# Designs tried in a protein design chat: VHH binders against Protein AAR2 homolog. Part 28

Target 1, 357 residues: Protein AAR2 homolog, of Caenorhabditis elegans (q09305)
Amino acid sequence: MGGALPPEIVDYMYRNGAFLLFLGFPQASEFGIDYKSWKTGEKFMGLKMIPPGVHFVYCSIKSAPRIGFFHNFKAGEILVKKWNTESETFEDEEVPTDQISEKKRQLKNMDSSLAPYPYENYRSWYGLTDFITADTVERIHPILGRITSQAELVSLETEFMENAEKEHKDSHFRNRVDRENPVRTRFTDQHGLPIMKIREGYEIRFQDIPPLTVSQNRVGIEYSDRLYRLLRALGGDWKQLLAEMQIAFVCFLQGQVFEGFEQWKRIIHLMSCCPNSLGSEKELFMSFIRVLFFQLKECPTDFFVDIVSRDNFLTTTLSMLFANVRDSAHAGDDLKKKTAQFKQYLTNQFKWDFNCD
Below, E stands for the ipSAE of ESMFold2; O stands for the ipSAE of OpenDDE; V2 stands for 0.75 times the mean of E and O plus 0.25 times the DockQ between their complexes.

## First folded at step 10 (VHH; framework vhh_7yz9_2)

Design q6 (from p1 with S100R; at its last look DockQ between E and O 0.83; V2 from the best seeds 0.00; counts 0 for: pae E 3.2 > 2)
Fold by ESMFold2, look of step 10:
Structure q6 (fold): chain B 357 residues (1-357), chain A 121 residues (1-121)
Amino acid sequence: as target 1 above (357 residues)
Amino acid sequence: QWQLVESGGGLVQAGGSLRLSCTASGFTFSSYRMGWYRQTAGNEREWVAFISSGGSTYYADSVEGRFTISRDNAKNTVYLQMNSLKPEDTAVYYCAAGDRWFYDESEMDYWGQGTPVTVSS
């Protein structure tokens, strides 16, 4: 109650929202979408009335790490996931176009087993994800797996042996070791333990931040060339950089994936170190400040205190951003005003010191 | 008109046992999942145990092995057998019923008024 939508708006969304069928999922387990999660009951089989757009769906059995996925729902879409108890994950199932009408009829019989989307935080969720598109999801989402902190790992040796077997099979020749040019691949770390990596196809495909180019004339920190190279890798679309920042944050916040936190930090650091771009990339920087402000403002207090603010990353990195904008001959008055307001908010809310007078 | 009435609360010495009962009326008891929650002053309600309509049982870590939830659909009654009681089990115990998609406290449809349990040291 208290936050209930008007009945005619509820009726409209009931008729026009998307569906997620989440079949075979065990009861007394965690299921969630966006900001809200629950412990499943006997009759739970999915969600109805999902507003079109990007959502993050996740689950966990007992105390296991969450697994989740992003999906861009279309109006009226029926998405089907089936839980596999043996593998402890879900699998996709497509609904053929000629079966959509019959699936809709089946959904009427299932209506009491479909929980409505929790609209109370939808506006905030949209604000956290508004740059994310279907193309963003396709580019970043793991090919084979799901978003999880328990990523599928293999030893470097195991992957090397699998690839060597493929090469032998494809080449139709005897595998031969060249004594003059030995292959030197290190399979163990300094302590003799196997070097581990995420199995191919299971990684979250975050964009690499281009490396620094060494320059003898470089006086201070200036990463504008890295920013432009990154933007070119994203097809020249600066909104995709902010979309990745938003996905990275959600992966950390709701997916509990530390790699998302690391990518989020990398993007913030890059953006904070581009004084020569503050004029020419005005819309990107204005939008960056808005995205970051919203992420910090909407972050749950306990999560923020325990995780986000634990080291000096934000205070150190944003001090550089604020100084760069303040001192820029290129930054417009609106960017300077927006960053000053953001700095004031952080100072007042969190008692952070950004070395200002 | 629905009703949930708890009974069996009281004062007991640490290490002792109590059996709580909750009798339901005004809804189809056998199709509802039932749960027990507890609350100390100034704290939010804490889930203790639940039992599905089919009889599957689940427990909070703090009580597993000591508490047993059960139901008798013919009597419209759910029970909580509490053994090896500790002073930290002192709370007001609430019976709850729900038939919706989730077991969370916010998703329960019906609540009892509570029965106090005190465990002395």
Scores: ipSAE 0.277, ipTM 0.640, lowest interface PAE 3.2, mean pLDDT 83
Fold by OpenDDE, look of step 10:
Structure q6 (fold): chain B 357 residues (1-357), chain A 121 residues (1-121)
Amino acid sequence: as target 1 above (357 residues)
Amino acid sequence: QWQLVESGGGLVQAGGSLRLSCTASGFTFSSYRMGWYRQTAGNEREWVAFISSGGSTYYADSVEGRFTISRDNAKNTVYLQMNSLKPEDTAVYYCAAGDRWFYDESEMDYWGQGTPVTVSS
């Protein structure tokens, strides 16, 4: 029963909510915000009543790869994007401060073309992103301002050549490398294939998870040192780790970005292998379980199948987590209880067996 | 009171053609986008084709190149010409009208009762 918001709340949201104008967006295309996507009609020009905070906007033209962006909306903010048909992407349109009033007036005239934010999904969105801050977005978001499901890949060779050309603009550096017949690729993998990377500016700037040290390989799976190094890299704020986990999940879920899934897995794996940190980082682990629980609970069935089908990663990794928490002398009763409940939920919901005797 | 009435459904052989019609009443037809949806037993309703108030047409990938949607505003009627029909096209076809932002089923304002289409192998 998608209970219609009380009129008072609607009015409040209209007055205090943000606006997203998406000018020139093609019809019959996918447009989404947070947990909801639509096929656009001819009247669609954007959204109204967007609650302040971090949101994820995404779109796909026909069968094209999904593109999106995170944005921290402020109360009353007007964000304007323009679709470029030629480049098949969106561009930012700046609204000068002195024009905001005029834009607001225009918005009133455009009200019939602005769809309301889907508040029926807001609770879910909030739960999925409650650790994400403006700072998180600034840190992780691609420099070019777009998150793409299909990353623009460039060979290291191409990048090298482009950079060389930029540096030698003044010197007739005849790039001897016949671009048409690139004979010797300087950067090949073990199979002789060009090494490909995401083009600069398009990469999601996830925090690198510190690698294992050689000394850690001899002792049981204990990654506490890696966790602490990671936390230090994040300025000592464990909430930023969970924020990153949430961003990664959204990038995968809504952005259809595989790198999001990979980072998500890396974080879960790391967190599952830190028995010595269960006491000292209690708040982190309590919140970690909450975040993960919510992610799995709110995950669509089809998406879940995709997650599970990929190398039994989740069951194996969570088995380690559950065992570590159960057997930990440092884990508090509250953490043990929460973890046990989480385990039970997964067992009941997905019929997973975590009893690796 | 608004009404959408579909017609033209029936039995057709694979490779055959069928033309569906939907006549609207009780609202300003020319201001609405019109669409066709189809549903099979036990499955969710899926969109088939849309025509905007301005006459722009859109098709699901599964019917692209085979189906044509058109409208006659003077007659308050939307049509679906279905060519090269396949057994997979067997469904109840519904006419819908909407004046909202999106073409999604939940965003349609008016619905017909549906007309059955059966394509035999």
Scores: ipSAE 0.588, ipTM 0.801, lowest interface PAE 0.6, mean pLDDT 88
ESMFold2 (binder alone), look of step 10: mean pLDDT 83; pTM 0.842

Design q7 (from p1 with R33Q; at its last look DockQ between E and O 0.85; V2 from the best seeds 0.00; counts 0 for: pae E 2.2 > 2)
Fold by OpenDDE, look of step 10:
Structure q7 (fold): chain B 357 residues (1-357), chain A 121 residues (1-121)
Amino acid sequence: as target 1 above (357 residues)
Amino acid sequence: QWQLVESGGGLVQAGGSLRLSCTASGFTFSSYQMGWYRQTAGNEREWVAFISSGGSTYYADSVEGRFTISRDNAKNTVYLQMNSLKPEDTAVYYCAAGDSWFYDESEMDYWGQGTPVTVSS
């Protein structure tokens, strides 16, 4: 029973909260924001009282792949999306500045059609996304403004052809698909299948984790140099790394995007293999443990099982982290304590054994 | 006081048909979306069908093409015509009414007591 917010708070949130209009959204479809999703009814036209900040909105029509987007809502902002039945996606509808006032008036008339933001989940959402900034979203979000569980794939050949057509707009380059001599797909894999890539503009723009340098073939797994290169690439702001970790997690958890999971794993793996950085990047690691702990704690049980069942990745990787922190001469007592608590929690909750010497 | 009363449940052979009825009282029936849910012993309640106040109908995949939800606002009654019944359809069927933005079980305002449906092999 989502405790009804006190009237005073409701009023405040109505005045200061943002609005999301989702026009033409089909009924009996999945609509979600942050940690909460619903099956839409006939009255649904959007959300009201969205707290300012970064949110993740997602939807799915019947069995269609989930599509969503991150948005940094401003106080009083009115974001308008329109569902396109033909394309089975949403489109942005720009509200001209001069029409905002009118739109606000209209919102009053539409109040009965706007669902309130689910504040019962806001605390959890905030905890899961507290490092994500507007800049993070701008950096990582697909250019075309959609995060899809099923990536739009295009063959390299198709892309090449499309680009060639764009370049030769002036020349009657009749793509004479010589039907008689099917131009062998130029871009095939070892099996003769077309090489597919995510279409430009649809990719989540995660930061690439720097590769291992040849010289680092040293005996022990030490990725501190890679971490530092990554941090440099992120402008020296370690918070952006954690922000990315959080975005990746949300993309996976709520967006059902596999790439989010992969990036999440990459980051965890990197962080778990940096014993030499445990002292110099203490704040990062302290926060990293916090973020990861919260993610795992808040993760639905079924989801967690899925995470663990796929590659024992988490247990193995975290074993390394725990060992590295334990054995580090540079790790502070606070980090060691926090990590030990985290380890104990996981052991108790999931019966994981991290003592794989 | 509001009330939803289901009827029409019973024993039927596989391949048979039943028609459930739910009669509402104590609220403005015509303004509510109506739904049917079902629950088996030991399982969670699952939605079966919805009908909007405007008469739009929606079905779970498991019953699509076999079940038909309809409403008669003059009688304050919602119906579930169940055809081609299967043993898997055996459950207690509940009628629900909601006036929210969503069809989720938790968003329903009123619930009936349920009517049992048993489909024998």
Scores: ipSAE 0.684, ipTM 0.862, lowest interface PAE 0.5, mean pLDDT 89
Fold by ESMFold2, look of step 10:
Structure q7 (fold): chain B 357 residues (1-357), chain A 121 residues (1-121)
Amino acid sequence: as target 1 above (357 residues)
Amino acid sequence: QWQLVESGGGLVQAGGSLRLSCTASGFTFSSYQMGWYRQTAGNEREWVAFISSGGSTYYADSVEGRFTISRDNAKNTVYLQMNSLKPEDTAVYYCAAGDSWFYDESEMDYWGQGTPVTVSS
């Protein structure tokens, strides 16, 4: 009974929703979208009736780390992914322009193999992702890899060897032979261990938080200059900062990626230490509080207790936010009211103590 | 009317074996995916083993290598051969049938009444 859509809405979404064809994916494996995952059965070949907008799709073979991607679906879009068993990941399959009609015909024949999008959690998913746009996804998403906790690490020596081989294979003309230019690359650190990095193109492209210029080490730590520099790097669009906070949280929550948790914490810390910005950036701070409220409200209890609350980060950091807003001569009454309500919610819901701050 | 009837449960010593059977009627057995689930008192039902309509088999980590699921479409019956039983395998075992994209508990269409299995040490 609960959560069923009215027949007229089901028909609308059937006709206007997007499709994901997930071909060749093994049975008895985890497949998920947004908040919901399942074990795949014999008939599963993808999803239908996906509402337009940003979604996070992920999978896992047996107990392997999840791999996933964000995609901004357009109405009626047909997205095709094919599982590659050797590489244990999915690849895009291009649908040629002259094959569009056949693919649509195939969808009709495949309808019984396409599971409907699980609308039961869609409203809350929208609230966790409502600042994310197609441009946000393209800016942050790894170029070559997928969102996964399994870091693709490579030694500097291995990357150097691979680049040298690629240059050899791909050259039709060689530059004139340069004179001897001895370059010695250090492949080990000062302790003799291989220097390791994430393989180029596989990193999640989170925006760097600008460094602190010079700290006075005084009461009321002030990071507003860092915030303004970050906003300039984002083209002056404060919504993109919150979009990144939302992507970081989803990467952590559903993608199980620690880098997302670290970026999420860095953004919260920055926002909590900007007392001079509380008047001029009212919309950003009001929206930040809403975004964080939804993230904490929608976080599964076990995940929250075991991972999010472990080291007192939120209580320490949000104590600074609450004190800064309370004491600000520049913050408007609306922001002070919203912040006090948020503090009350956290105190009641999680039994957190902000009074010692 | 559809029916799934489990049998073969009982008391067995640790290290022993049991064979569970589940006989289906009232639906087209050969087109359905079949599974075994188990439940201890006060806990959620957990998946144990699954067999597709085409005969492919899958197992939970806790039973892989010890349990074998099979089906006989001519007899409308699915089996669970349980070897090297441990006290932790004590539960009520349920047979289920589904014809869905997924085989999570909520996706199964038909359920048996359950057959208790007790493993004494």
Scores: ipSAE 0.376, ipTM 0.714, lowest interface PAE 2.2, mean pLDDT 83
ESMFold2 (binder alone), look of step 10: mean pLDDT 83; pTM 0.836

Design q8 (from p1 with E105S S106D; at its last look DockQ between E and O 0.34; V2 from the best seeds 0.00; counts 0 for: pae E 4.2 > 2)
Fold by OpenDDE, look of step 10:
Structure q8 (fold): chain B 357 residues (1-357), chain A 121 residues (1-121)
Amino acid sequence: as target 1 above (357 residues)
Amino acid sequence: QWQLVESGGGLVQAGGSLRLSCTASGFTFSSYRMGWYRQTAGNEREWVAFISSGGSTYYADSVEGRFTISRDNAKNTVYLQMNSLKPEDTAVYYCAAGDSWFYDSDEMDYWGQGTPVTVSS
């Protein structure tokens, strides 16, 4: 029973919360923020009382792929998006500073068309994203400002041609694509299919996880070196690694972006294979377990099934983590305890067996 | 103070018809989605139908084709025409008002006291 917030709290949230205007957003379409999505009604024009901080907004029109964006809302901020029916996407509408006051006045008139932020889910959202900072969003968010479940794919050939045309603007190079003699696509895979890539600007800019160095053919899986390289790449801030893990998870869970899932798995795998770092990076691992625990706990059952069904990835990877922590001489008692509790939780909740015999 | 007052409940024979009314006061009726819910003793309240501020109507599967929700903004009244009533339709029927931002919002802001409907076999 999402108890009606006390009026005083509502007023406070109204005054201090941010606004999201979605102009021209179609009816009977999916609109979501953070952990909750709805089918839009006739009056929907946006949201009010958005708490300051990082949020994920997403939408889908009927059967269209989900599109979304991360935004760090400031107190009292008015973010305006305009739906473009032709392109079936949203566009940013800049509000000049001199018009902010007017917009605020307009908001009062539009209040009945603005839905309140769902505060019943805010705690969960906060827990899922507590490491994500504005800097994280800036670093990872696509340049073109949209996170899409279906990335715009372009063939390497097309991209090459487009770039060539841009460079040769002056030369009448009529790329006469001789339609009669389809020039063999220069960039084909082993099956003869055009190589496709995510169009520039649409890619989520996850940090690349460093590859294994050839010399690490050692008998045991030890990725501590890779972890340290990654941390260095992140400016030595281990919190940014967890922030990225959280963003990846949200992109997957709410954005329905497969790349988010992949990055999420990569990070978990890396973290699970670093027995030599368990002592030196104690805080990271403690927080890692917390983040992962919360993600799995808050994950919808259906989603969880999907995660588990796709690959015994989690069970296998976490088995490694649990074994590594258990057997580590460097892991503190607190980490061992926390990990053991986490293991027990998963065993009880999902009936997973982590005993890698 | 806002108020929703239901009327029209009573005893009806199976196959019969009944029309419920709910009159709203204390809020801008035309801006709200109006809905009907029903509850039987010992069970949870279930959604029956709602009508958006724009006049779009939605029904639970159990009543689709038999019930019709309508509204008269001039009278601040929402109606539920119930046809082909069945014993399983026996319940206390509640009128509710809520925002019209979302069609699938389960949260209603205002609730009536309910009107009993009994369908005899």
Scores: ipSAE 0.373, ipTM 0.704, lowest interface PAE 0.7, mean pLDDT 87
Fold by ESMFold2, look of step 10:
Order: sequence, then C-alpha cells, then structure tokens
Structure q8 (fold): chain B 357 residues (1-357), chain A 121 residues (1-121)
Amino acid sequence: as target 1 above (357 residues)
Amino acid sequence: QWQLVESGGGLVQAGGSLRLSCTASGFTFSSYRMGWYRQTAGNEREWVAFISSGGSTYYADSVEGRFTISRDNAKNTVYLQMNSLKPEDTAVYYCAAGDSWFYDSDEMDYWGQGTPVTVSS
C-alpha cells in the first residue's frame, strides 16, 4: 500500500533525508506534513526521509483544530517532538551534538515505526516554500505557541493577576493588603463576558505593512513608498517579503489560520499598487508573479471557491497589477511578458474577466 | 490466498440494532489491525471504527457511543455492533485489514466485498 519512490530517489533520501520523531501521539488522530495528512495508527512514531528544507508539520486530536509548526530541516537532522496528553500539545526535545550517534542507533531500532515522507507532491511544495529560510521561520513563528486557529487567549483579569503576582514575588513584598483591597478594574465587556486578548508570545509575528504617508497631493493609487519602507524594515532583502507571503499562505491553507489569509491579501494588494517600482524592483516583481502563480495553482478548488474568491479581492486587485505593468514605461519586456502569461492563465483557468484595456 | 468476508447486513428500523461480522483467512489475523468503513453511492469511503492488534478501539465522531468494534482472534473475526441506528447510517459496510502507520483507506492491505445495511424510518 502507499506509493513507492524510484530507487535513485530512495538512495538520495537515505543519504540526505531528515527524521522527525513524533513520540506519544495518540492513535486515530490526524498527523500531517506539507500537503498530506493521515489518521495515525499504533505503529506510527514519526517520519523518515524528509527532504532538506522548510516543511509544515501539523496534527489534530480527533476533530480539534489543527496545531502545527514550520521547521527548516538540515540534511540528516533528527527532530524530536514529544506529545503531552494532558496539555494536548507537543514539546521540543533537543538532540545534543555528542548524542547524535546514539540517536541514529535508536533510529535503526525504530525504522519500522517511521513512515517515509510523501514524495509525490514535494516539487510543488518546494515551489510553494522556496523563499522561506530558517531565519524567516525564527522571525515569524510564535515564540511560545504553535500555528493554530485556536488562539491562546487570556482574560484581562488573568493577565493582570499573573503580572501582579510576578511583580510581588520579585519585590519580596507580601502582605495582607492585596487580599483586603481587591482591584476594582473592569474585566468584562458591555455584555458581561470576559474581555479576551492573545496571550503575549503566542501571536504569529507577521510583518506590519507600513501605513500610507500623509500626502494629499498624490494622484491615484501608488504604494511604492510603503514598499520601500517595508523592504528597509526587512534589511533590504526582498526575498524575505516573498518568504512571508509564502508562510502566510501556508498558515491559511494547511494551518487553517484566517490571519494568514489577511496577511496574504495585504501583501498582494501592496505589490499590485506600486507602478513606480516596476523598473527598479524587477527581480522582486518577477518572483512575486511566480510565487502567486504557484499559490493559486495549488489551492484546492472547493477551498478556493468558498473562501479565497468570495469577495472579488483577487479580480479587482490583480486588474490593477496587470494595468500597471502593461502601461508602465519602467517595466521591462520580460516582466510585461510574464504578467501577460499569468493573466492569460488566470483567464483560462478561472474564467476571470479583468477590467482593463 | 487471503479473504475477508462480511456478514450480518440487512434492513433494520431506525433505533434498532445490527451486528456485522468479518471473518478472515489466508493471513495471520492476530497481527493485523482491523477496521470498518462505509460508503454511500457516489461518495468516498468513510472510516467508521478501528481496532488495533492489541485491542484498543477508536471511532468516528458520527458513531461514537452507538457502535462498538471488537475482535476474536481465535475465530479470526472482527465485529461491529451497531446500536441506535439512524437513516444516515445506511451504507455498504466494508471490513479492512492493514499493517501500516496509518488507517486511511489507501493504506489498508486487504478489503472485503462489503455488506449492505439499510436503516428505514
């Protein structure tokens, strides 16, 4: 059962593949990597032959919302996650460099419990994630939590009490005044429900898009100043902008996190409204078109119809992009050709009619 | 030559009970994990229940609390006790056996031919 890799690929993955040990994870629950998920059996203890690079690993107990993480696997790396049944999440375990040989010996004894990486869609996955680096993951990934639609929320009352207790313990001041003088702070909304916020350290750390500069003399839509400020915030590395676009899309598509969809839309909107940058940022725009093409190609049809296309965002926003490139005195012939090919693809595939001349 | 043969299907009124059996031959039954799946016309096969080689049981949300899977290794047989049946339980029920990391239908090694179950109002 399952697909077999070609022998030459098996040899390559044996020499270079990474391992994920996913220990203690319950049976009859969802486990997945990249495009593929499964219902786990008693034999399952992890994956082997994982290609080096960025992958998204996720799980769900029965019908609970998914929780997941990005990881940039190095060749031969052994990543260990241990499931905690009480907290219903997984925890990291480091493998010290002087213990790698012993851990590899343990892997030999576990081989029948490790499923091979599902190679069938790897080339498509690589195209969907090829700008993401280890530094990208570290910058954006929540410090404390995981990628999940079920936000780690805390009431204002609970956060206040936790902060007050930490300050009290640090000062070594403990008296009965705190017990006799309760706080009168309102912690409920107008309906009596607790006011909730995302617990610090649990948010996905998407880059803020710079606001419009106050300029009443601008004619039409032109966001090049916002783009340049964003690129400066990213250390001048335009590839990190596209890496974030790729992470945002995966967070939405596989992680089922709506904020990923919102960030994805914000980036597309920004990029579509920068006519003055089309010459100077040629590589960025050429790569942006390629990234977006792969994302739309890989989006499942039902998910696309129900969620991605319901508010006409792509049609109206990309109409601006196509018009800006077509009419630009600064855009090179290769960018114009690439965007025309992309427009034709979208027209044929989705029967979209872009509002342009 | 392996074989999985389901039996016990039929017509039953809503709220009633039915017990399905699946008898295996041609492989070492006690080493395999067994499952029940169901399918309505034009739809993909839906997982219903699983029992590990060690006897641990797991159920789809739609049948939890109403269905019970069990096995008798001496008789090479797996059972599905279906109680409190509803019209939406109407389907062809399939027995499957596998030795994979996963319970998904494409990961199972052996399949029965199916036994139809109809639940009338």
Scores: ipSAE 0.192, ipTM 0.610, lowest interface PAE 4.2, mean pLDDT 82
ESMFold2 (binder alone), look of step 10: mean pLDDT 82; pTM 0.830

## First folded at step 11 (VHH; framework vhh_7yz9_2)

Design r1 (from q3 with S100R; at its last look DockQ between E and O 0.03; V2 from the best seeds 0.00; counts 0 for: pae E 21.0 > 2, off the site)
Fold by OpenDDE, look of step 11:
Structure r1 (fold): chain B 357 residues (1-357), chain A 121 residues (1-121)
Amino acid sequence: as target 1 above (357 residues)
Amino acid sequence: QWQLVESGGGLVQAGGSLRLSCTASGFTFSSYHMGWYRQTAGNEREWVAFISSGGSTYYADSVEGRFTISRDNAKNTVYLQMNSLKPEDTAVYYCAAGDRWFYDESEMDYWGQGTPVTVSS
C-alpha cells in the first residue's frame, strides 16, 4: 500500500485548496472527482480543498451517460458550474473579479454543503496523471461540450449543410432540391444509412498517430519513424505523449469513453514496436513502462477484466515490447530491469504468457 | 551496474555549512527522482529532502529553510547544500533514487553507501 502523502504536502494542499461550486446539481446523482465518486445529497453544492493541479470532474444524472471535464485548478481558485436541467449538462458561471471576495464569504457559510476532496485517493490520482499539464488539457479537451461516452453526433449531411449556411450567410442556401439543384448531396454508408460523426468541437482532440509508411521489405515491426513523427507533432516533448496516454486512460476509466481506450491502445502499440528508439528515447521508454505499470496496477479489478476481455491486445502487444527490450543492444540496464519486473508482475498477477516468439 | 556515490561529508562546527554530492551511474538519472535521507545510530532513517525528475523540491520540516537540494542531469549528480548546521543534523546521509513519486524509503530503487556528517557544538 503506497505510503501516505507526507504531512507537509497534505498541509500545503489543504491551505491552497480550490473550490468547485456546482449549483443546482440534482440530488441522488453520481458526482465524482478523480478516483472517487459518490451519490449526492440534498445539500450538495460542490467540493472544497481541491489540491492545485489537473483534476477530472464527472457526473451522471440517474441512468444518464457520464459527463465530465478536466480542469487545472489553481491555488485558492473558485470554479463555479451550474447544472442545466433542460440541457442535462453543466454550464460555466463566471465569477467577476469584484465578486470573488463575496464568494469566499459565501463559501464559509456553505462549508457544510461542500464535500472535501478525497485525499485518500489522491495518491492514485497523482500516479495516473502526473504527466498531464494544463497545456495537455487545453490541447486535448473538447472545445465545446464535455468528456462523455455519448457525444453529440451529427450526420455528415447535416454538418455539410450547416457549414454551407455559415459560408453563405446571404444566400438562403436551402439544401432544397430545386430545379437548379436537383440532387441533394447525401453522405451514406454502404447500407444507405447516414454517416454519423462527432460534431465538430465536441470531439476529444487526441493527437493522430502517423500512419505506417512501410516499405514492404522491412524485416520485423519497426515503428520508430512513426514515433518520431508523433513526437514532432507534439512539439518535441515526449512527456506530452505520456500525458496523452494518461488522459486517454482517464477518459476511459472515469469518463467511460471508448475513444479513450482506443487511443490508449494505439499509443501502447506504437511504443511496443519501436526497438530502434529504445536507446535514443530512453527517458520516454522508462517513463512509459512506469506509467503503464501504474495504470495496470491501480486499475480496479473489474475494470481490468473488462480491458482484458475486450481484447487480447495487451498480451500480444506487450510481448512485443518485452522481446524488443530484452533483445535490444541499445536499451539500458535500468530499462531492461524495469521491463523484466513489469513482465514478471503481469505474469504473476494475471498469469499472462508473453513467450510469443 | 547501478551506483550512487555520496561525498562531501565531514566535521563541521555548529552554524557552519556543508555541501553533499551524490553521483549516479548505471541508470537513466534524468528519469529518476532523487532524495536525501539521514540516519543516526540506533534510529530509523529519516527523509531529508526530495527533488523530482522535473525539478520540484520538497523538504522535511526540520531542514526547511536551511537545506537546499538541487540536481545536475548533465553530471548525473544531486546536491544537498546544508547551511546553518546544528548538532541535531549529525547523521549518516544517504542518497537515493526512485522513479515513483513517493518519499517512502520503500519506493526508492537505488541507495548510496552514505556519507557521515558530524556537527560539533
Scores: ipSAE 0.044, ipTM 0.563, lowest interface PAE 2.6, mean pLDDT 86
Fold by ESMFold2, look of step 11:
Structure r1 (fold): chain B 357 residues (1-357), chain A 121 residues (1-121)
Amino acid sequence: as target 1 above (357 residues)
Amino acid sequence: QWQLVESGGGLVQAGGSLRLSCTASGFTFSSYHMGWYRQTAGNEREWVAFISSGGSTYYADSVEGRFTISRDNAKNTVYLQMNSLKPEDTAVYYCAAGDRWFYDESEMDYWGQGTPVTVSS
């Protein structure tokens, strides 16, 4: 095991590896971490030798939609999840402090039931997620539930009725209603179907992209003021924007969540339309190109053909980026060279035509 | 574990030719992109040539038409054929490998120790 790994990585695994116990998880099902997944055997109980840091863990019973979570593993940590067959999801299981020593003893006896972390993919996964921090995960991860394409949906009518019931239970003798100002609530869309939303607390908490301000958009497409407002909302930390781009991509790629793809597109579109920022935000744009290149390199062919390239989003949007960088009087030579190389890669690899005036 | 070893450097007269080789071990050579870089004392390292894992080649403007990069995946070796050499080509030449196809030296994962090339006028 690990015969191709550098000695420092092997030592790291043995000294600092974390454990994930995944109790009661069915055999013949999909379980995965980061870039790799497996079909579970009858004795599967979890993972061992997980490097400290942020990882994405996911599973699927037979062909059900994946469910997953991000977790920041501490050195030597024992994370315990228990499969709940009735709810068809996993739940945290607390390990009381006085049981930690016994659980570590059990880990020794469970070694044959624990799969090792797939370190052969670690460098690739790190490149896909290197801006993501524990703080990033805390900001974006759903408060309730898990990252899944199986949305926790509720109709607006059901949510309204549930909120009214809560108000009724808080009242000891009657519901207080304003008889002169009744609320008019629309529960159906233009086709008569119930209006649906994700139940509160179950949404992935992606950052909203600030709206366009007409007074700021005087000449052509220019989103630099939107970028600056977004960066301010992120505490001035441009790395958190790229971290969200990376989380959005992982949610799409490994979690199979379309909302992640939509956020990924929104970020790319914003970044491609900021000609006034190309000088002052050089490190952000250089890093953005690297992040996007790595994401496209790692994208599975089926996802790429069916989703990423289907509507010409990337060709149209990146044409704007390439033109803006080429034409900028303030973009540095290194940014211009990086974008030209990226454009050439995409042209050669995907036969894309970025011919725009 | 990984290793890149350059060879073939030396002294040559202007207008002459020289062929550099770089042999790789400790990683899957056929899946990596390869590049040549050069450096004179006190200056930044300069990109010279790049060959993708698929065999596509790219050159700096200063050497295009004179230098040819190639690879032999069976021998885990990348080559730089340098023709019509000029005194300005005098430098230490480094080979590098990366799994990203960017030319910038910060994007390369593995580096050789370098082989000196001197072009006399």
Scores: ipSAE 0.000, ipTM 0.187, lowest interface PAE 21.0, mean pLDDT 80
ESMFold2 (binder alone), look of step 11: mean pLDDT 83; pTM 0.846

